VHH binders against Coatomer subunit epsilon (cope). Designs and how they scored, part 3

Target 1, 300 residues: Coatomer subunit epsilon (cope), of Dictyostelium discoideum (Social amoeba) (q55fu2)
Amino acid sequence: MSDDILFESKNYFYLGNYQSTINEINKKSRQIIEKSLKAESDYFLYRCYIAQGNYDLVLQETKNNRGSGEDPTIAGLQLLASYLSKPDENREGTLITITQWISDGVVKFNYHLQVIIATIYFNEQLYDEALQILNNCDHIEGLSMLIQIFLKIDRLDLAQKAYDTMKKIIDPDATPALLSLAWINIYNGEEKLKSALSSFEEMAERYGPTPLLLNGQAVCAIGMKRFEKAESLLLESIEKNPKNSDTLANLINCYINMKKPNEIIQRFINQLKTLSPKHDWTSAVNEAEALFEVSKSRFN

## First folded at step 4 (VHH)

Design b5 (from z8a with D101Q; framework vhh_7z1x_3)
Fold by ESMFold2-Fast, scan of step 4:
Structure b5 (fold): chain B 300 residues (1-300), chain A 121 residues (1-121)
Amino acid sequence: as target 1 above (300 residues)
Amino acid sequence: QVQLVETGGGLVQPGGSLRLSCTASGFRFSSYAMNWVRQAPGKGLEWLSGISGSGGSTSYADSVKGRFTISRDNAKNTLYLQMNSLQPDDTAVYFCARSPQYFPSGYYDYWGQGTQVTVSS
């Protein structure tokens, strides 16, 4: 019987509760003494800081790591923090660095680095590259990303196969499996939306409502034409993170369907354009685009 | 309903060029890998080239590498094969074929009717 000291921390992380992840890891800090466990702990801590927009903290805390030759996972986290802090300025250098790391063979058996690289590729809409990095993965976060990418490119059949692989390595009641099934159920059609909604609600009850889980519930409500319920969920999500692009995109879709005044809709469109200049707001008004925007939040 | 229709075949002199097109309908074209496969008279099927759903990844059989170029226009639901430096041994019926995967695979789930290419003087 092996007890995973990071079990609860990982559950919070997978569901987008980054502050609870940090708090849980810090609470168990005196139990995190083994080198490999400390490295895994640091990975999740730095991923949380990045998810919260605290890029400078990650770069400061890791400044003594001088590239992939020392700690390739830390190098990947530094690259991710740098890229997300200034995506347009750092894009070319980031992609060159990734290509070099792949060529050097540092990526093949480092699943954390694979997830980091696939996240960057996904943000750049480089789906071929992201899928190549994750092609034969058998790790939980990588399989979760494969499912999201397959749903994004409208390959429900491949998402289902990745989910079937996931069920062979984790319990179907584990949080990554529940989250993956909920998103698959959304894409499977309206009869499954009620089941997906129920699943997101149960996860929020146990691990706290997060922008990710509130957006999941809202997408289900939009699909069921329950726009007032979707609005309530999305407004709660904005209170938790006013800079979440998925929440803004879903709220715009909701308000257009509710025939809200153009002044209100334009306010949120302008806010979304500031946070995501490359986003086509017109695409955000259809259900498929709303599903895509919610999916992006899972990639940090 | 999934349909694939090839055009652009014909008679061409050795050393000449042809461009084949395959028009797809009935599925989200950009989500599936596409392939070109040929069958010469009295021979089996030979895979020639594959392209990923986005067009970002391509692969070629050694027999056509450097002479043939696969491409796609996802806005037009059309797959292309630009064939240069054609040889008499390139004479075959050319099929476009869909892979069940996002990347080209050794399996095909849908095929076009084929278009005849004859390389002869």
Scores: ipSAE 0.435, ipTM 0.778, lowest interface PAE 2.8, mean pLDDT 87

Design b8 (from z8a with F103Y; framework vhh_7z1x_3)
Fold by ESMFold2-Fast, scan of step 4:
Structure b8 (fold): chain B 300 residues (1-300), chain A 121 residues (1-121)
Amino acid sequence: as target 1 above (300 residues)
Amino acid sequence: QVQLVETGGGLVQPGGSLRLSCTASGFRFSSYAMNWVRQAPGKGLEWLSGISGSGGSTSYADSVKGRFTISRDNAKNTLYLQMNSLQPDDTAVYFCARSPDYYPSGYYDYWGQGTQVTVSS
């Protein structure tokens, strides 16, 4: 019989509760003795700091790692932190570094580095490159990312195939599987939106309401034309993380549908453009419109 | 209803150039790989080039590599094939075809009607 010391930490992490992930890792610190387990815990800890916007902390704590030749996972985390701290300034250098690492074979068989690189590519809207890095992946975080990318590019059939692969590796009741199914159900349309909402609500009750889970609930509410409920959820999400681009995009979509004054809508659009100059808010609006068209076209 | 309509075919002299266009409707164009396929007189179908949904990945048959360029304008729902240094053996009906996958694949679910390209002196 074996026990994964990081089991609960990973559940919090997958659902976007970064502070609880950090707290659980710290609580278990005296049990995290083995070198491989310590490396895995450091990976999740640094990913949490990056998710919270604490880029300098990651760069300072990893300053002794001098590139991919020492620890390629740490090098990847340094690259991600550096990139996200100044995306416009560091973009070209970041992409050159990634291309070099791929050429050097550093990325092959390093699943954490694959996820880090795919995250950068996704942020740059380099979907082909992201999908190529994650091609044929069998690890849970990579499969979760594949599902999100396929849904983003409106390929529900490929998202379902990736989810079927995930079910062969992990229990359908595990948090990554529940989260993936909830997002797939949103894209399957009106009859499954209630199931998706219920799933996000249950996950939020068990692991705490995170911007990720609140956004999931809000997208379901928008699809059901419950705009006041969606607004409430999105405002709670903004309170938790005012820099969450997905929350701002969903709030703009919600306010457009509620026919709020243009001044309010433009303020949030300007905020989103400041945080994510490359973010295509029109794709978020088109996504909501696609969901509404599916609902409207159904008969009987 | 999915529709693909090719334009731009015609008669050109050897060494000349043509640009083919394919206008797509009835589906989210940017989410599907697109292909150019031709059929020369008395021959079977020959795949020439494919492009991923985003346009970030392109591939070419050896027969056209370096002479033809595939591109897409997702805002206009239009696929292009720029054909340079045309040869008499490029004479064929040219079809645009949609892949069911995000990347160009070995099979196609929707086809245009085709446009005739004739290369002769």
Scores: ipSAE 0.180, ipTM 0.615, lowest interface PAE 4.2, mean pLDDT 86

Design b9 (from z8a with F103L; framework vhh_7z1x_3)
Fold by ESMFold2-Fast, scan of step 4:
Structure b9 (fold): chain B 300 residues (1-300), chain A 121 residues (1-121)
Amino acid sequence: as target 1 above (300 residues)
Amino acid sequence: QVQLVETGGGLVQPGGSLRLSCTASGFRFSSYAMNWVRQAPGKGLEWLSGISGSGGSTSYADSVKGRFTISRDNAKNTLYLQMNSLQPDDTAVYFCARSPDYLPSGYYDYWGQGTQVTVSS
């Protein structure tokens, strides 16, 4: 079989371990010689910098991507970095730019650009638009996004069909397939919830605990009514990334169920409100389920 | 400038065969993996097969494994897809595309214009 130079880098990336992704790519930089491999490497590097909040680095290193030689994928990464740096300020302009790119036909055959656009739409809660961009896709990252969007809009049947398509392309034991099945299993009753927890734990053991994997474990624990275990996992997640809105939403849900003092709950509500003003505070406070916030984290 | 041009499409009866060709120019052909991707009416893109720059390694989607064969002639800068036992569900526009390696990557930096294959009696 072939050695994909980026194989381990992609595994770290899919599981939300962005620093290990960067480190692996840099370690193998001398092997990343071909133009197309270098372009794919740059895509994952810039996605990692964006995920870490280092928007200015991406914008500075790509400032020459203009005019007749403009790379659409790089333009998409610039748009994503700009959007996430100031979402409220840049929202309208970002959505106008995306509409223009779709009209110009630059999105149709660019899988990475499709993922970038779907990520922005998902962040804006424009699920129908995200599904339209990813409609009938058969690339791994796009199928992963389709599964999470289908789960978000309560279409388990479509999530399972997308997962079946994924299994035709990659080994069921491959990282994207294991992640997708774990998320699907959360929605399939208590026995599958135990299986999902085991899968998230196994991935964390192999590739290191990340906010994504800790949130996955915590959601499983909440579903099992193991609130103290969920709290422990979520506090570890906060330590790794205190700005993760999914972790804060899940912790609030956990503390409400544990009947913690209102002063503690209100502290985290205020933090979440500061980071994500678009969230429905009534839903976040009164609902026992935070799967939407956890799913959203993957599309950072 | 990089250019990829597909030829060999057409109408064929179920159970028939077709051979598609993709002629490459503007880059060192043997240094890049090449792929075949199709789009059926009303469907998204489906990756079918990949081949390494040297031609020593190949990969196939389950839907075409055993029926389709990818090959290349680096001296002629040409990629081929031999399609056997064609079925109505194989009706699609077929594209050749350049990629980092012969496994499905999701990243293709250059595409041909496509060639139409119609499988109908």
Scores: ipSAE 0.000, ipTM 0.211, lowest interface PAE 17.0, mean pLDDT 83

Design d13 (from z13 with T28R R109E; framework vhh_7z1x_3)
Fold by ESMFold2-Fast, scan of step 4:
Structure d13 (fold): chain B 300 residues (1-300), chain A 127 residues (1-127)
Amino acid sequence: as target 1 above (300 residues)
Amino acid sequence: QVQLVETGGGLVQPGGSLRLSCTASGFRFSSYAMNWVRQAPGKGLEWLSGISGSGGSTSYADSVKGRFTISRDNAKNTLYLQMNSLQPDDTAVYFCARSPEYTYIGSFEDTYYMDVWGQGTQVTVSS
C-alpha cells in the first residue's frame, strides 16, 4: 500500500527485478528504522541476493545468527543459500533440518519461513510436502506459491480458489494478482493465452522487462505457435540472465518446434544440464521464477 | 462423465487376502488425492486410507494399519487396496472416493469433504 515504505520494493521483487528492489530498499534506508520493518527489509534484500546467485554474501552477512532459536527467518535464508550453493551435497542435511524445524514448531506462524521451505520442497519435486507447509496460507507470497504448485500438479480449480483468496487481500490490479491471473489464463486455453500475453506485455512496459516477464510472454507465444516471437523474447531474456534455466528450457522447446539442427538443440540441453543436472537449482530461488516453471510444463 | 468404479469384492475366509481396484474416468486421476472408505452393516462411514495424487504420501486408520496397503497406478487411472489378515469385522461395503484437494483426507469428519464416490463393492469375511 502507499503507507508501506516497502510497497514499490515489493512490486519490483514480485516481477523479478531484483536490482531495482535492492536499489529501492537502499534509497529508503534512513526511513527503515522500526525493528519489524528492518526485519522485512532484510528478508527481501537477502532474497534478492540469493536470486542473483550471491549465496556467500547472504551467509557472510548472517553469520552471527547461530540457528532457528535466534532468528528462524534468517536461519531459513541461510539454509536456502547453503542448499542452492551445493544442492546435491546439501540435500539430505537440508531436508533433515526442515523436518526438525517443523517438529520444533518454529514454522507454524512464520510466513517467510513457510515460503522458503516450500521453495526447497518445490525444487526437490516434493509437492505434497510443499502443500502441507502452505496449507490454509493467507499471506500473499504463500498464496502465490500455492498457485504455482497447483498449476504444476494440474489443479487449475485449486489455483483459481487460491487466486480468489488473494483478491480478498489485495486489489486485482496489484502485481502479484496480475501475475497469478496471467499464469492461470495460460492454463485456461486458447482465447485466454492472448489475454495473458497482453498482461505480461503491460507489466513489462510499466516496470521494465525482466527474465520472468519475458519468459511469461514467451510461454504465451509458444502456446499460440508464434515460435519466432518466442525466440526473440527468450534471446532478450538470456542477455539479461544467461543462467536462467527457464529461458534455456523454453529456447530448447522453441528450437525443437522450429526444427533447428540437433547440434544446436543439444548445446542448449548440455548447458541446461550443467545448471540443473536433476533439478532446477537456479529458478528455485524465487516464487516468481517458480510460477514460470509451473507454466513451462504445459508447453514442454 | 466423472466416474469411479470399484471391483474385486467378494467372499473370503478369516485370515485371507483380497485386492480391491477402483477405476477412474472423466478426470485427470493423477491430480487428485484418493481414499478408501467402508460402511459395515448398521454402522456409519469409516475412513480407512488415503493417498496423495503423486502416490508419495499415504495414511491409514489405526484399525487397518499394518494389514491394508493403498496404492495407485496413475498410468492406468486405477486405485488399489490390498487387504491382508482379514477378520470377520472387516465385512463391509468398500467405497473409493475422491478428495477435492491434492492431499488425502484424514479420519473422522473429513470424509464429508469427498466430492466423488464410487457405488461400492461388498466384502464379506466369513467361514
Scores: ipSAE 0.101, ipTM 0.590, lowest interface PAE 6.2, mean pLDDT 84

Design d14 (from z13 with T28R; framework vhh_7z1x_3)
Fold by ESMFold2-Fast, scan of step 4:
Structure d14 (fold): chain B 300 residues (1-300), chain A 127 residues (1-127)
Amino acid sequence: as target 1 above (300 residues)
Amino acid sequence: QVQLVETGGGLVQPGGSLRLSCTASGFRFSSYAMNWVRQAPGKGLEWLSGISGSGGSTSYADSVKGRFTISRDNAKNTLYLQMNSLQPDDTAVYFCARSPEYTYIGSFRDTYYMDVWGQGTQVTVSS
């Protein structure tokens, strides 16, 4: 772990600090000479560009990945970039391509490709398919995605089981384990909610505040009925990434609970509708309200 | 209280059709995979079909594939089994059962690992 050249880059990546991930990989570029290490480095680099919305950069840099000698992981990254650039236009073709890759057996032993495919399925709300791809996984990103999916479908017991598996392969103090526990603790009563908030705050102090960590803190604050604190955190998150759908959904939920003027609420609903044209704005509002209700129920 | 209640059983003629329903209460129905299992007189449990929490994935035992269809209505907390082309050998007590995990259920063979069971409904196929 600590001897891994990409150790610090991966920590930034897991916490959603994509620019710091890119900067660290570039600083260590002269040490990244082994083919397997370079392939892993390229995977994280391209995942960061995709997360930042720089889809064209990924597609341009990987344009020669075709025909004989095609890298399946790079093909997956190209598919993810293409899909996210125009989800409504590319959805059908993307799902057909994934089905073909699974049939061809190219996915079975490629855990990066499994994570990419599970990410697409998650965005399409195809949780069954995502769980099938990640079935019996023993890698950090896959286990992190399993925990996220299980929390999404309200299976805290399965999220805990996946976290217990994660603790067998990495230290409990490692960044992915700390992040996973913080998300699980949001659903485990008042004392654990306070612990989750402290954990998100500490991670943000060490690795920089990211939309991911700010949203984690805001959800905790909403559960504690600290709506002004939640608003401040969510506005900081919007400043860092104005296209983050989770931040917009959480802010709408926060403002509804604060009884803010309809003009303010409608502005953010319209922005969310533009970013998620596949879904009605009510779908995102219902999702945010469900998270708030789960948090609120633990105090009653 | 976690509970599953089957309805829709009865007497049906060979070649006929029947639809079983299972109403769930006391848990978040959409978060669990559900199954249909039967027990013929003097025989052990036979897994027939399973469906994932969302309903997006289904699986069937070879004995019923093409004749039975599993489905669910998560808004109504209800599981269904549509049974077509019924044969005398389909005579059994039919149980709905909850999977302890949100697994894809393809090739699930161990019916004893289900954690919540209904009381069963009798289906008799006879002239």
Scores: ipSAE 0.089, ipTM 0.587, lowest interface PAE 6.1, mean pLDDT 85

Design d15 (from z13 with T28R T103F; framework vhh_7z1x_3)
Fold by ESMFold2-Fast, scan of step 4:
Structure d15 (fold): chain B 300 residues (1-300), chain A 127 residues (1-127)
Amino acid sequence: as target 1 above (300 residues)
Amino acid sequence: QVQLVETGGGLVQPGGSLRLSCTASGFRFSSYAMNWVRQAPGKGLEWLSGISGSGGSTSYADSVKGRFTISRDNAKNTLYLQMNSLQPDDTAVYFCARSPEYFYIGSFRDTYYMDVWGQGTQVTVSS
């Protein structure tokens, strides 16, 4: 019953359409009365605000929650907002807090907190730690993250198994299943790239183009050596979110292959370094495949 | 030549303890996660516990959490299961099983990831 009310909101959210998620939840606010449904709704609203860079709003709205002892999910959202507002300054404190929560058993049976912590680990490129947090997860978003990391560490067999598990809990034509299969198909050889591209295009037509879906399409186009198409998609993605590091990484890879002037390529490399200063591969202009692999495995 | 051999099973009184061992040969033991799985008479396979290749991470089924402890000695190519507070419904054949290095313990708890199995050791909890 709660899934019915938030069904469309969750579909927009999984595809990275955060404004439509917020709009849909607000449209149905009169129906969101049950305490548990309101908590789930608030989780998705705050995740959307964070995704849009509105960290201060989340911190202000949740200021009365004084840690994991009151509401662990809200504490996790506060930690995520604080971390993303200043990653370099807040890294050490954030990781210490996560370690303490894990030790205290706060994380063990809280799916949303597991996803939040895994998201922080993804940003820090701590993939083993993220997999460990998600290793008992049987929920949709956690399974999606497991698939992304398994693909990143070149375990297509485990990604496929996680996808098979996902199909037991949702329809294969549901948004998370379609998205997961599209990403698996990118890693499953060139002959599957056309299928992946079509899937990303269909989702974009139905739920609106997002940086996530445009990057998916662009990665497919790059794999197919269709660099002009990839450029067009990536420029549209930049227009929607100029701070998306995956878009910049894919655009750099695209421009290197198109033999664009070094001045243009270096400008985008410098911009990517500013947004993601801990990405060593941004310094390795000759490792276009490494940049391509990083962009393929990014979830948001 | 890849083999797993379980030992340490036997008859024990309710409330008693047993330590199971599993010796590995024919592969690089520290490169694989290891698992304990049991099968009670007339029932299917039940995953109990897993441990990473390094021994740094462990996971347990709720039915044995707090009573059983998994550990390994990579220098001896040996996996252990310390079983405390044994109950009559712990009566089963206990198997050790190998899974890939990147299989994270507890993930899906799926025996499909397990490609090498021991022959099993019988544990009977009875007065």
Scores: ipSAE 0.000, ipTM 0.146, lowest interface PAE 15.0, mean pLDDT 82

Design d17 (from a13 with S105G G106L; framework vhh_7z1x_3)
Fold by ESMFold2-Fast, scan of step 4:
Structure d17 (fold): chain B 300 residues (1-300), chain A 121 residues (1-121)
Amino acid sequence: as target 1 above (300 residues)
Amino acid sequence: QVQLVETGGGLVQPGGSLRLSCTASGFRFSSYAMNWVRQAPGKGLEWLSGISGSGGSTYYADSVKGRFTISRDNAKNTLYLQMNSLQPDDTAVYFCARSPDYFPGLYYDYWGQGTQVTVSS
């Protein structure tokens, strides 16, 4: 009736279970008749293919769209796929294109395009620009991104405000709300870490263990100084996606705390640099590199 | 030329209330986030509250949450701070400050001259 046909697909998507998202959308294909609903389902399908690293499929399937003047959401997906396929090569052109689209007014009121642009800005560590695109957003994915950005820049007050806004438009038991609260709880002190861990574990039981949920559990375990548990979770995450840079950064942090040999730590640092050569300036990588250099120099 | 002018400061007793105003000119007011920042005697700057350009989003420091209310009137190019349940440690010079319309409290490009608020018995 008034129920969102894509509700369950979106729940899988928000938790990083891209294959189940694709499967659920395909299962509902006979019910996806209305033009706007088809456009939304295509958006989530292409986002899943991009998340799986299948950039060429998205570019090939959308090749007949001639820029933002035809379908701005499809143009955004093409831009995201192109950017992620070769971030260093395509960076400058991507940022110029985004600036042009903002100037042309194609971003205003297109919340999918806002999320795509904010994702690119976030990947470039352009947090102020990402926040500007998501300013005054009232859509679930944008609010989720705002919460992540606010936590990244250590503004728990703003993350809480965005979460309070999210609760006005969705059930607190919906997956975006549960995920957002779990991440906020990680930043809100050690007494909340056990609650956050339980929340990530429950979501993994209901929607399948994903790199996103395994990393969430691992960050909680690291905060609780349960490094062996964190290692186990992170190794499972690597098995599911060996190219996940967050998993490698968390594993490096874990191994530093476990006082693993510097040769092992350096191996993972080199792997992370290979996957994210321009964006691997995380605190964990910086800390591990400093420790490795001290051990090499033998100077007091 | 950007100008920000604060008014409404003064002397109040603990538990009292004051309403501060900041009149803006020289720019498109609704395109910028606005902030209230204070400086107590012998202390550094403390961000208190921010409001988005549209007025749709408001943010507060924990020290003032529930006691202070930020608002704006874009038709009048005016920012407000309603201060209730004032305490002696609220004594400070209060400044309005402009920031880009995405992240209040992190970066300011223009400031007013400030208005003195004194909370004393």
Scores: ipSAE 0.000, ipTM 0.151, lowest interface PAE 17.0, mean pLDDT 82

Design g1 (from f12b with S57R; framework vhh_6fv0_2)
Fold by ESMFold2-Fast, scan of step 4:
Structure g1 (fold): chain B 300 residues (1-300), chain A 122 residues (1-122)
Amino acid sequence: as target 1 above (300 residues)
Amino acid sequence: QVQLQESGGGLVQPGGSLRLSCAASGFTFSSYWMYWVRQAPEKGLEWVSTISTGGGRTYYKDSVKGRFTVSRDNAKNTLYLQMNSLKPEDAAQYYCATEYGFEDISLYPDYRGQGTQVTVSS
């Protein structure tokens, strides 16, 4: 896997370290000569810019991708950037475009486009549609998304099956495999929670702490009733990205379990509503209950 | 050879109930997870419910939680879906499915049965 010039860049990307991904790609720019490798490099650069909220940069750089010579992957990136810039305004047009692309057959064998479409569906909470696009996928990012969606809809059985498929096609030490196992282990009892925490900590040490990895560590700490540790991790995550709704939801869950004054909890709930009007704050309180139910079922 | 035969569908008014059955043969039923999936006109296939080998774990699509109950009888090789408080949006062809013989991941596994039609009309 080390023979792939983009191997380390992809590892940073999958862990949510977008700036290190950009820096690593730029550092190796002189080695990125082959046209297909340049196209893959550009894909990850544009995904990083979108993740950082630099939508206009992607749209400007790709403005000539139109007409008979249109690259479907670049069109997908343009759609994702446009959608995320104004989700409520652009939703209807985005979904119509996706339906047309599926009808035209451009999606079936384009795994990057499948990931982009599934990301939009996931953001819209259209989980069945996302699963349909990723059905029988054999690519790493698609399998990672399947695992996340299955865990989101409480299908640990299918998440495990997706992980087993991933193990057959990926280096076990590649970051998508490590992340997927860590998330699955959160749902497999107290012993596995310790393993998951260790895995998130090791990834953060090697690739730098990100909101994604800090949230993973915090969820493990909450499951282990280590609320002060979870608070510290979540506050570090907020410092890195104050607009991360998952971090804020996990902080609310943490503070409720710590029995913090209602005034403090309500301030964070109001902040979450301001940052993500469509976010259901009850997901924070449901997390503790879900972990309890999983633990209870393991011993029944 | 795997065979799945669904039954119990029909026409029902909104708020009514139906109980679907799936008779399985040709494989060790008790060793496989079972699924209920549906397809409405102009819609894709949609997952409805899942049940583990022993029935100890059940999963549901959000829109059917609290209204539908999946169960199984391993002694009779039969899968069930109890559907209460039926809504017009539940009208679809319902299929039972299994992962028997599959090496790949699929939310919509191979349908060995013909399905059973559920119509909700006032």
Scores: ipSAE 0.000, ipTM 0.122, lowest interface PAE 19.4, mean pLDDT 81

Design g12 (from f12b with S52R E103R; framework vhh_6fv0_2)
Fold by ESMFold2-Fast, scan of step 4:
Structure g12 (fold): chain B 300 residues (1-300), chain A 122 residues (1-122)
Amino acid sequence: as target 1 above (300 residues)
Amino acid sequence: QVQLQESGGGLVQPGGSLRLSCAASGFTFSSYWMYWVRQAPEKGLEWVSTIRTGGGSTYYKDSVKGRFTVSRDNAKNTLYLQMNSLKPEDAAQYYCATEYGFRDISLYPDYRGQGTQVTVSS
């Protein structure tokens, strides 16, 4: 509850408001005295810096940790920061390190490390590996990630099952549960899209509009054939973070559906390609076509 | 102990229909989610459909939506898959499946039957 010193910080974090997470933790720094509470605080701070693209800061501030034998969670954060700083260069070494950690039992019972490893696998489109590392998960972040992976691989049934598990460990009104249900409702379509949109709007009002929440709203708007509304939301998201690949992919989707000239669409595809080489431009176009067909079939 | 036995497969022309059945025993059928999974030669397992315990919530692979209908009869411990407008790409061995255990979330549950062959040819 509210007796958790990090309660509000975690709410901001789960909804993608990384700067507010940092500010809230810093505001309560005088209360963060116990070793375990400081370790949890540092985990969220470093995750925020990584999410903001500040990989070097995390590597610099954690340089005294000499590997998984000392602090496996910090070792995982170092690996994530290193991997994301140069994915193509560091991919092979990162995957070898993860395999070694799994073999050594380092990952077992470390929920934060499981989430970090699953994030790397997800970025590599190694979905089976990500699901295996999160197998039988009963922690909030892991269940949230399972839901996103299941939606990505067209397993709405398993996303629902993971959400049902989440409801057994947190209140349905908690931010991770609200966010998870909103994403599931997007894939259910029909009147559920309006419920999802309302949920994203309410969360944005309470915790500030973030690229994550604006993208959620935009996907709902696209599904409802409200392309001008979607464009407005996506342009606001770009203004907040011009390097967000999800925003660019959704904007490409929006512009294809609006039948914008190929020259305009190609400029955004080129921008997405430079920011996220792992996102194939043909994949982004195929995703846009799939979402457009869903929109036409459901709201004809 | 868990036993699943599929039936109803056969040869059908493109555009034709088949109804698959799965007889379940050895567990409390009404308490478990049930799945249909398929595998064609030289392809991996593919999820086809899911039905929840109450039968009200159903889920489908995108390529079969509108053509396949999953249903269950809890009184008879039987799962069904009605397949309409069959296409050549639907040809596969079809398996009935279920999970068992605490927080069991499996892509392809280990409890599967022997399967029933569906062939689609002109």
Scores: ipSAE 0.565, ipTM 0.848, lowest interface PAE 1.9, mean pLDDT 85

